# VHH binders against o26223, part 313

Target 1, 191 residues: o26223
Amino acid sequence: MKLLWTSQHIKVTVHIDGKVSKMDVLEAIKTRRSIRKYQDREVPEELIDKILDAAMCGPSAVDERPWHFIVVRNREMLEKIPEVHPYGAMVKDAPVAIIVCCDSSLEKIPGFWVQDCSIASQNILLAAHSLGLGAVWTGVYPLEDRVEGIRRLFSIPEHVIPFSVIPLGYPAENPGTRDLFDPDRIHLEKW
Below, E stands for the ipSAE of ESMFold2; O stands for the ipSAE of OpenDDE; V2 stands for 0.75 times the mean of E and O plus 0.25 times the DockQ between their complexes.

## First folded at step 21 (VHH; framework vhh_7nfr_2)

Design YD2 (at its last look DockQ between E and O 0.76; V2 from the best seeds 0.00; counts 0 for: pae E 3.3 > 2)
Fold by ESMFold2, look of step 21:
Structure YD2 (fold): chain B 191 residues (1-191), chain A 124 residues (1-124)
Amino acid sequence: as target 1 above (191 residues)
Amino acid sequence: QVQLQESGGGLVQPGGSLRLSCAASGFTFSEKWMSWVRQAPGEGREWVSGISWSGGWTDYADSVKGRFTIARDNVKNTLYLLMDSLKSDDTAVYYCAKHKYSAFPRTQDEFDIWGQGTQVTVSS
């Protein structure tokens, strides 16, 4: 906070470091990297709200919107996730994680929830990146041992399917941009 | 072939100690949750202790808490139960069991691989 001075009107100058993202969408897609190292810095609730708003903007099969999100900040719970998920070690070091779930009672077209929740998960990654955060998608579904482990850890009901765990925070690494375009993967008119 | 093989049982005096071992083969032991389960004569099977794949999350039945220690060695694919301050009530066949899920079990049906068991007898 800056030094405040007094006049006939008390003028308070408060230094607030707030940012509104202006990243181009193609830039976000091309520059987003999986981030597995995070600063010891809290992620404000306002940023999580923006990320989840973006997650819910994704298309879904016949607009079924089957997704639910669990926001996890409790240290004990974050530390337990890697015990369910052997390749999710970075989750314990994240200030927050988002669990993307499908509520199967909201399905209108059977089986498309995987695509729906994948879209929501990718939107979380892109929105986090655009806000200056790093994130990584750690897979839960379709591995039954992980699905049931996460379900029991977070008391998720039987009809709700945990799909992914996405730890996020301010990045403590910068892996750089990759060139992944491969023209041999493009087929014109037929295979 | 998937196998669990217990060893280390025997006859001990009250107050004594034993270390049980369970050698695992035929599955990726280092990625699976494991438990010890015991069965005393004339009783059902009783969950004793469980351990997550890394060893970072353990739990114990109240009857053994503070006296028994579960441990694992993911390099040797071996599960251990270190039993101290043994009582006659600890007399049972002790089984090594693999969990179906990455969670502490709710029922006996949540173990899909069982060892043959090793007898522990606590008496003077």
Scores: ipSAE 0.371, ipTM 0.733, lowest interface PAE 3.3, mean pLDDT 90
Fold by OpenDDE, look of step 21:
Structure YD2 (fold): chain B 191 residues (1-191), chain A 124 residues (1-124)
Amino acid sequence: as target 1 above (191 residues)
Amino acid sequence: QVQLQESGGGLVQPGGSLRLSCAASGFTFSEKWMSWVRQAPGEGREWVSGISWSGGWTDYADSVKGRFTIARDNVKNTLYLLMDSLKSDDTAVYYCAKHKYSAFPRTQDEFDIWGQGTQVTVSS
């Protein structure tokens, strides 16, 4: 019995009536894709707030919560980001981007901030997806050229480390879903 | 091996033009900011011009603004400097330099790769 995986077009029916259909967490995780094309449509502040709220709900080492977020809507700045990030071309097409940063002064244990900011970044992606937005994680840290580029562009203090740039918008592409489950990566009790 | 190699220098009369080239190898040229830096006899190194990885962002020293044009071909891994309306004060060794950061340099230590330089002499 060949299970014909019918590519169910997840019609994200953005119901006009502002009721964002609640996506369950597993669905959000499994169906999330990197989105690099966006509609010419503004993202409401309310959605950004929800995304940032989700970003701050992740665990952090000893609850250090070292993250800061720069919300960028200025068109000039969005257009400059690709100049300091060679793989950030899509940022110029997004109505908004979030820069995730670490404040090193908030670190309680050195080095775990990378995990903390990663969790925050992933939560941004999942939250965005669940809200009918598309997003992509563009890595900044640990590449020094990008870190310093973003730092100078946004006048980020030396003790604050840019970690990621995440453009967001209503998706103008549908890359489909992937099954990434690999049982060969699962080891029981021992390697 | 990581290398920058300048060419196109020479002797030119005041008011003349030159085109410098810098061939890059051993690194991903298309992802890096680049600059031209010059050093006149008996003087320190002077930043001349810089360009972002895409070429979409350029800047110039005041001394060359309006006369020099920086450009790049990422397919050819080549940086260019078009020099018009050359003056005697433009006489220098011109160096191609790779940026450490995706930003215009603040100091000379923000370059991690240098070429050997090409001599430009502007003399009547």
Scores: ipSAE 0.863, ipTM 0.934, lowest interface PAE 0.5, mean pLDDT 93
ESMFold2 (binder alone), look of step 21: mean pLDDT 83; pTM 0.843

Design YD20 (at its last look DockQ between E and O 0.14; V2 from the best seeds 0.00; counts 0 for: pae E 14.2 > 2, placed apart)
Fold by ESMFold2, look of step 21:
Parts: C-alpha cells; sequence; structure tokens
Structure YD20 (fold): chain B 191 residues (1-191), chain A 124 residues (1-124)
C-alpha cells in the first residue's frame, strides 16, 4: 500500500495575502525576533483576536487563568506610554499594543500569576510572528514605577497588575535569525 | 529562472540501493524546505520525505521509514534521497519539490516548484 498525502505533524494554518500560510511550531520559536520598527499599516482586528485566543491557550497554575488583556489602538494613548515606560519608546510607533494584566481576584494559588502572565505574553509573541507580524515584550512588572505609571495611564484598578506591554505591527526591520543553542547550559542528571 | 532537476534513477534489484539527486537553481535553496514525492503508474502522488532548510527537521512516510534517508547540501544546492532495501512497491517516478511554506505539507498545493522526475524501477 502507498500512502497518499497524510499529514503526520501538528500544523498551524495562517491566511496571508489570500493564500494559506503555515509555520511549524519549532520554526516559529527559533525564528521569532524582537521587532521594534513597524510599517505604517493597520493590524486587522481579526489578527488581534487570533493572537489573544493563542494567549489564552497557555497553561496556568491550577487552571486559574488570571490574565486580562487591554488592546490599545488609540494614537494618543500609545504616544503616552513612553512617558511612564522609558524602554517602551517604540510603542508610540506601533499601530497597536497589548497590555497583559493579572486580575488578582482570579488567583487560586498565590504568587503563580507571574508565570501565568509570562506564558500568555510569550504566546502573544509567537502567534504574532506566525501571522507575519512583529512584536516585542517590554517589561512592566516588577518595576514599581512602571506598574503604577501604566496603571494610572489606563485606569487599571488596584487589584489588577499590569505585567507587560507588547507593541506589534507589520515589521519594518529584519534583524535576522540567531543561533543561540549552547550545549554547556544542559546538565544531565545533576548540575 | 527556477528549476529543479532530478537524476540518479534507474533499474535495480529488490534489496538494492540508489541515490537520487536534485539540482536546484534560480532560488535561494538554502532557505527553503524541500521534499521528495513519488508517483507509481496509475496512482496519485505520494509524499515520501521532507527536510527543513538547515536539516534540523526530517520526516518520512511510514512506507519508507528506516530505508530512505533525505539529505541536502546547501553549498552545492542539491537535495538527496538515499534509498536502501528497495522493494518492488518503490517503483515510481520520483519528484523533487520545493515547499511554498516552511511547514509540513498536507496537500500537493503546498509545493510551488516541481522537477521533471526520475524513474526508479525495482524488479528482478
Amino acid sequence: as target 1 above (191 residues)
Amino acid sequence: QVQLQESGGGLVQPGGSLRLSCAASGFTFSEKWMSWVRQAPGEGREWVSGISWNSDWTDYADSVKGRFTIARDNVKNTLYLLMDSLKSDDTAVYYCAKHKYSAFPETQDEFDIWGQGTQVTVSS
């Protein structure tokens, strides 16, 4: 018997320019780069929805899912972020940003929300990359002045903790792929 | 001008070995995923094996696992298929194909460039 066209791997399908596009998961992880320059081009709401769906697919401590997301497209608001986030200067140039937050009222086990929101943030980066977008994780938590600045700017209540700001858009730069594998970081059985 | 040119086919006995080559030109071969696909007389095309641009990923159809080895030489812009322990069921035209995307192929529509094919015949 000869096998006719059977996929033996998990694949993610993406529609780009009217064609189906796929990116292997390992390829996405290996080729994703922080992108800080964006085209003057809107990101469709549909793509943001897909990215946030991916963000919410991450595991969380005891399935607590403490994350909330603020989607920011307003130019005035995007331009104010660098005033409270000094290493977020590129956010003013992005067509859209996603603020990843923890709602502490959703915590089921104290203190694991940082891991939960980190997982969601990384999924945002990978999903954006797979859709032909570029993004970068700009840190907010645990830097208190950034946390309070972002909370004040977006009227985030006291029980909600802004974790990261992720600007994204169609890339206007290509930093290239890096080879970062270091076998000396791998320890078998013990240190 | 984009081209894929296969060679190395021929007549072999069951249990024999062949090495197929596919010379690529007109595109950046070292950045593209590649596959071998075969077609027996009167049958549809069957995916045989695929390889990522840097060879970190290779995969094989169940019918050829353990017998066939895909390889590439990005300096020579050449794709290879090393075929061992050949069976009569391996008789087919073998095509070299370039992936449209850096992903596993689900259908023939996921290849945009095909070679002309090379005949492999396994008979005693």
Scores: ipSAE 0.000, ipTM 0.140, lowest interface PAE 14.2, mean pLDDT 86
Fold by OpenDDE, look of step 21:
Structure YD20 (fold): chain B 191 residues (1-191), chain A 124 residues (1-124)
Amino acid sequence: as target 1 above (191 residues)
Amino acid sequence: QVQLQESGGGLVQPGGSLRLSCAASGFTFSEKWMSWVRQAPGEGREWVSGISWNSDWTDYADSVKGRFTIARDNVKNTLYLLMDSLKSDDTAVYYCAKHKYSAFPETQDEFDIWGQGTQVTVSS
């Protein structure tokens, strides 16, 4: 007997017609929070694919698209990430993590890859949230210890730079919403 | 012996309040997610509310959101459901249920322990 679970928090209103009501963009942006606790629940590959698709839809400098993604589901590897990332403790509890990397050989203009990978990372977070998942951006670059730690752990080539580690899962916490609007940060025409 | 025992049910008028309790024994309560599930006469079981092991996550059915509050005391091995603004439609047997996984369940099969239930009747 399928229990009728009307979980509002899993905004995945599976409509009777099987259509997942999608969160609108502004809602996703405004309501997204870093999630560091996850349910003991697997994330379907379909969702990861959607997230990665979103990750690749962001703009990049001169369309260089330097990003690569490592999808990590292996429990042993997930458990090792915190060893090289001091703020990555939650990764061991996630069913999956995405490592965003830059292939420097794809750079057309030096230095913009950070922006490109940031956009990709943010899109991962937003997409995850819109799909009812929780995620958090754990920064790797530009900290050398983290970069090298992740590089060695995943045998990442020297020309490829690990940028971020993003654990994902169904959320097991609700940090609430924040209003971060600050009119004092808005300047009209001039500073 | 693994057991869940509900209490606190009764007859209440519309708009009234009740507090349900569920006493857990025979397992490590503090490590388990818990839920309340209810069954109205002639209807199937309906999930009402759930709570994570440390209360960091709670959720409610739309039908009870804003009126019911789930809580737990891991020291006392007790789950609670505070029910305010009760309606006639809230009339049901309320069950305490242990989650099999540290996740909100999708099916009834994801509960591995059930209480016997406590009757809540909302009537004028």
Scores: ipSAE 0.044, ipTM 0.568, lowest interface PAE 2.9, mean pLDDT 90
ESMFold2 (binder alone), look of step 21: mean pLDDT 83; pTM 0.838

Design YD21 (at its last look DockQ between E and O 0.01; V2 from the best seeds 0.00; counts 0 for: pae E 19.0 > 2, placed apart)
Fold by OpenDDE, look of step 21:
Structure YD21 (fold): chain B 191 residues (1-191), chain A 124 residues (1-124)
Amino acid sequence: as target 1 above (191 residues)
Amino acid sequence: QVQLQESGGGLVQPGGSLRLSCAASGFTFSEKWMSWVRQAPGEGREWVSGISWDSGWTDYADSVKGRFTIARDNVKNTLYLLMDSLKSDDTAVYYCAKHKYSAFPETQDEFDIWGQGTQVTVSS
């Protein structure tokens, strides 16, 4: 009998029966943090699917939906990512990473793909958080060295641009919450 | 032989401090997550604190947060628990436990090695 630590002592978000406690959208947004440390736990494919579903639900310019996703679980590949991404050290410790890419052939209006892929990336982060996972957005584009590094590593075609690498896993850190509200950044009617 | 041995327990007055130690042997201590678990008389085991192999992660039960500090010395193969501002409710046998996985312990089954425990008594 797996003696679960009773919720009274360890607020373990025990995923009882795979039912992820549904965070409301505001809670997910407000409480999301970049997570760079991960537990030695595999992320179920079902969760990845949900995350990717969320990633594809964002708006895009004229509905161009230029995004592609590479799901990386191979340890060797995960370990190589930091070699081409200096700030991606945590990727090697993650059980899975999602590489968000843009297929330029799908772009309808030049330049908006960055926004599209950003939206997709943010949705990945929010979805991950809502599912009890930690993630961090590691920027690839527009740094040419990172773009080319990731491209080569994953044999990404020339017309496809790697945009971000997002490692995911069960969090092994708790950075706490931040209040980032700044009324000085709000202007009414005029600057 | 794989072993965890706790020490440093004793009798202390409320508001007092103790430092518990756990000496590890027989396994690669530096590669394992560790926790302190306590058991009060008549109560079940309660997770108290945990620490990752590199001390990059630490966590505490709400009941001890802000008062207890978990630390480790991987050179000495020793786990520590610094206990400040002790309360009567902290009275328990404190156990050192090795994690099976590099993960937060969700169940007691996720510990594969336990010490014999050290008694901490907080009483006026």
Scores: ipSAE 0.005, ipTM 0.290, lowest interface PAE 10.2, mean pLDDT 89
Fold by ESMFold2, look of step 21:
Structure YD21 (fold): chain B 191 residues (1-191), chain A 124 residues (1-124)
Amino acid sequence: as target 1 above (191 residues)
Amino acid sequence: QVQLQESGGGLVQPGGSLRLSCAASGFTFSEKWMSWVRQAPGEGREWVSGISWDSGWTDYADSVKGRFTIARDNVKNTLYLLMDSLKSDDTAVYYCAKHKYSAFPETQDEFDIWGQGTQVTVSS
C-alpha cells in the first residue's frame, strides 16, 4: 500500500519497497530452501503478481515463452491435489499454489519447453523467497500418471502440459542454509 | 464482440420439459467453464448449474438435482440446460454466464460475461 501525497511520504513507501528489492541475488540463491510448512496466513494477490512477473522474465528457447500459470487458492481444490500427486501432500496446507504449464502450441523447438518451464519454476521459488515467502517445487512432468491426474483435476486441455505444482505461503519452518559446493564437480577444459 | 445469447424459454405446465440454449461468440468457448443462473421475480440471482470446459465436471443446485441436465457443444459454441419435471418454483429468468476462472463459483462476482436471459414460466 503506498501513500503518495508528499515527497516525504513517498520516500517512506519507497523505503519499504527498497528494502525488499535490495536482497543480493547470490544471497537469495544460496539461502532459498524448500519450505513445506506454512503459516495460517493469506498471501496477497500483489505478491503473486510479482512472483509471476518474475517467472515470465526467464529465458526460453528461441524466445518461445511457452508457459502458462494456474493460481489455485480454493481450499477444496488444494485438498484434492494429493489424491493425484503423492509428493504434493503439503499442498493442502498451503494458502496458494501455482501450477506451471506448457502450451505446446507455442513450442517453436520440440522438447525445449521442459527447460523453459524449469526456468520459470525456479524463478517462482527465488521470487517467493525474496518476498519473504517459502515455496517448494513438486514435480509433475514427466510422470504420466501425475500429468493426467493434474490435467483432469484442473480441466487442462490436451495440448497443455502441467509441469510442476508449487505451493507457497509464509514459512512456518527454518531448515537453515546448506553448504553444497563440491569442487570435484568442476572440470576444467575437459571432463 | 463478446456475447452470450439465450433462447428456448417459454410457458410450460408443471411436469413439463424445456431445453434452453446459449450461443457464445467472441471468446474461446471450448476452453471456459460455464453456468446457468436464474432469478425469480423479486428475488436475487441463484446459481443453478455449472460445467467445465470438457464436460468432465458438472454440478447442480440441490433444488434441481435429478431434474436438470447441463450440457455443452464445443463445436457449435453452445451451452444447454435440459429442464425436466418442471415445478412452479422453477419460474425465473435464466441466464448463461461465463466463469472468470476454471472453478465452480462461490459468489456472483466470479462471472465476467452474462447473457440477457430467457424467461421460463411454469403455470398451472
Scores: ipSAE 0.000, ipTM 0.140, lowest interface PAE 19.0, mean pLDDT 85
ESMFold2 (binder alone), look of step 21: mean pLDDT 83; pTM 0.836

Design YD22 (at its last look DockQ between E and O 0.01; V2 from the best seeds 0.00; counts 0 for: pae O 11.5 > 2, placed apart)
Fold by ESMFold2, look of step 21:
Structure YD22 (fold): chain B 191 residues (1-191), chain A 124 residues (1-124)
Amino acid sequence: as target 1 above (191 residues)
Amino acid sequence: QVQLQESGGGLVQPGGSLRLSCAASGFTFSEKWMSWVRQAPGEGREWVSGISWKGGWTDYADSVKGRFTIARDNVKNTLYLLMDSLKSDDTAVYYCAKHIYSAFPETQDEFDIWGQGTQVTVSS
């Protein structure tokens, strides 16, 4: 049995016949949680392809699309990431990680690449979630220590800026639902 | 304030051993790569050894490889250098240094905090 998701939070009966409906985008956004524990199970290349396709569909400043992605499956390399990234401990336990980078030679507007790569990173998280995977964004940029550590570990050239490391895999944990809406953060017409 | 304080230097015979310590304060030691750097009389500074923040990666200058061991204790915020088979060429002031980056250094400009040093003298 598969759950059929519709817009917003309406629960729907799932039809078991292989013709499942797609996950509603609002549901995906609200139910995605950072996942730091993964099953010992390989993630097929086809799912990574779908995730990266989704990542590249994000908007960017003046369509500059400055992003590049490094897909890391090598166990030795995944185990080295925690040595250069203090908050990346879970990466060693993931079957795969995606490093989101900015190629500064593709910038058309200085400095907006941070927003561009943030959008691509969030799309990776949402796409992974929609495919039954768990992921977490671990920050690299703007922390000078981590940026250079990751650059040297993966032989990333000087004009390319590692932005984030996103380990992912089939989840081995299920964090509960969160209600994060805070009306005090909403300002009508002015601050 | 931010401080690195070396200790454990002294006079030792060739072939002897010595253990240097470096006490760190004022920064998150457990999240930083650390190195030992030495300066012999009349010479520039020479990188000796470096260690990643959890200690999973270490590396050594060719001149000390196989004789020196770098280690750290993140509970005590202390960096160590165990020096064996000491030679007269190892005579120097030894400095503890904090990395700017999570990487083995390519230049001396990659350290932002230095200790005051501890003298090691290897003399027949």
Scores: ipSAE 0.147, ipTM 0.608, lowest interface PAE 6.0, mean pLDDT 89
Fold by OpenDDE, look of step 21:
Structure YD22 (fold): chain B 191 residues (1-191), chain A 124 residues (1-124)
Amino acid sequence: as target 1 above (191 residues)
Amino acid sequence: QVQLQESGGGLVQPGGSLRLSCAASGFTFSEKWMSWVRQAPGEGREWVSGISWKGGWTDYADSVKGRFTIARDNVKNTLYLLMDSLKSDDTAVYYCAKHIYSAFPETQDEFDIWGQGTQVTVSS
């Protein structure tokens, strides 16, 4: 017998006191999914601030912290992103997107900025999820056409590299979570 | 022995409220997703609500959204379903079910442990 499953929305358990129960770190990590459908609902600036705060809390190589963030709410600009990002279709439906960029002039060790910006991007996703939002990481770097597209669209200086576009919004889908634990990927002491 | 035991069912009037409980034993409750599933007379089983390990994820069937609240107490190994604004259509046996996977359940086969169920009757 097929269960009729009609659930479409991940609801963050709001404690009876009206406070959004904060996910613990492990809960956030394990339950996070890419969300590509969003409600017609604005994201409060306060939440974006929290997300950006989280984005800047990650480690970076030699503490170089090369990241910059462009917060995009303009509908016209959001609608243009898919034109330069073939997998960014959902961005046009999001109330806000964060573009994670690297200022190459801040890089201290060559090449580690990718890791730094990845950490920042992941923290954005986790923070968003913990706050009851959905987000997805749409990769820009290292694809030159996407990099240049986003650069031109947002007039990003030559020394600054757009890394990722992360649309955010209240989720309008519930893809569920996955148990991705694989003991076969764990090696003790040696391969 | 792994066991789920529902309680809290009963007869209520339309618009009334009820709180169901499910006591879990025999497994690490805090490490499992849990769901409520109901079966009305003559109908198949319907998924009602689900909750992740610590409640970071909750979801509801459209039919109960805004009326029901799923919660859990991992210290007490207990799952809850708060049912408000009950309707006649909510009449069913309500089962507590343990997830096999940390995922939104798609089929009944994704549950490995079920309670005996508790009867909820909404009638004027």
Scores: ipSAE 0.000, ipTM 0.260, lowest interface PAE 11.5, mean pLDDT 89
ESMFold2 (binder alone), look of step 21: mean pLDDT 82; pTM 0.836

Design YD23 (at its last look DockQ between E and O 0.91; V2 from the best seeds 0.00; counts 0 for: pae E 6.8 > 2)
Fold by ESMFold2, look of step 21:
Structure YD23 (fold): chain B 191 residues (1-191), chain A 124 residues (1-124)
Amino acid sequence: as target 1 above (191 residues)
Amino acid sequence: QVQLQESGGGLVQPGGSLRLSCAASGFTFSEKWMSWVRQAPGEGREWVSGISWKGTWTDYADSVKGRFTIARDNVKNTLYLLMDSLKSDDTAVYYCAKHIYSAFPETQDEFDIWGQGTQVTVSS
């Protein structure tokens, strides 16, 4: 009895010319959706390497680059995350998750690590999308019960702050695109 | 306004059983880790058992493993402790406690809400 999904059950989206090609950056930004259902299919290490390379290309305050990443593939650990993260239920079904952390010993300007890790997290989402994967950002910081829960689960030291948990995999859903442009949010010259 | 109220304690013979209940109000019980903690006469508080918010991850002190079962009902906002094979060493006041963190506790400082306690007495 076969429980695996195949590419025949999931539409492959080709965005440019009818064959698989690299996705334009504006297209990636506009079409990325949070994906919470994944195929039972491994994500190759080479794709994780590409995603983390992209994550580390983000700007940071005074080039402090405070980020560290934990790559979680162990099934037991993935299944424990929902026990410490109420909104992380989909993580147990993902083939892999990335935990974005701040190493406070790398901070050069106090407090900007939140922006720095947010940039890295968004780059993970965009890179995953451009590689045909789906992902979702699940918030950890600043919710201290989640921060401490994740820290203890993964043996993260006190000077390192878990920021987000990002499960990813080949998508098993297609929520479509959205038109979120709101011109009332645009102010010229002043508020 | 936040309350934890224990019930179900009493006097029981060695080898007997009791079921403790803890009714919770004033917070989102279904999103919080919970524990039972006991205090025997003349002793400090001892963590007995804890349970994750969903109820799928539980742990027990070595002194009660295999004899006690923690459970929760997130519809009724109630925490339970099923105590079997009771011994005289189990005589204590049993407290229901709400975790600050989503983790099994390392210290007593990790609980922010405590019940009044229910007395369990195991005597020959």
Scores: ipSAE 0.093, ipTM 0.585, lowest interface PAE 6.8, mean pLDDT 89
Fold by OpenDDE, look of step 21:
Structure YD23 (fold): chain B 191 residues (1-191), chain A 124 residues (1-124)
Amino acid sequence: as target 1 above (191 residues)
Amino acid sequence: QVQLQESGGGLVQPGGSLRLSCAASGFTFSEKWMSWVRQAPGEGREWVSGISWKGTWTDYADSVKGRFTIARDNVKNTLYLLMDSLKSDDTAVYYCAKHIYSAFPETQDEFDIWGQGTQVTVSS
């Protein structure tokens, strides 16, 4: 299924409670939380497209862009994910999940794909949040059991490595914001 | 020590029923997929049935579909195989096996722990 990329200019209009609010980058970063409870509400395809667009905007090592994305909406498949991912229980309650994968054949430098896919995954989270959705990063790689489980469940080729599963939906929880700034983690010039 | 121990095998007539049990110890049973594998005399090992760690998903070999039921009790750390409508061709040593991965197996190499097996003989 070729995702029809409509090139329309992503005006990120987040409708929170019927109001269009613009969320700036810093706000998105600082206010983002993992969301594990979702409304019984479908996520429009347009929002997924925007999220995926954001996912592909991150840097990658020597611009290798090794990432692939599986968009999962099938209820049966979503319900199966928790059976192969012990911390993926919330996935069954999400209207959609994105599986971030690495195509090893696209790697130019070995090993940097983890960073690349991490960046893509984080961009998914930030984009989702900015659009009024909730999401959570459930790690797949590097745990072999999870990797193999997801691989088989979605018939992922051997040269492609599932990296993360990210369920998304309209949030049904509000965990609040955290101040994670720690000056003790900042070192000037030397350790 | 990691261990699987099968029980419940025996001699039964065609059309009869048996219930096999597999007691697990030495690992977190509730976090592992489990399977039954059998080996008939002179034949290779054959996967029979598998079950997810929570028991939500099960699968069966075509040869036993509709006749066998796999189940588990994670509180008791026990795997079960209910065998109904037994046939002579079901005669084999039945093994319980722990999965390495949370997936239905494609090869025998995907099991890392095996029981000693229990003999099932179906004969008139």
Scores: ipSAE 0.021, ipTM 0.396, lowest interface PAE 5.4, mean pLDDT 89
ESMFold2 (binder alone), look of step 21: mean pLDDT 82; pTM 0.833

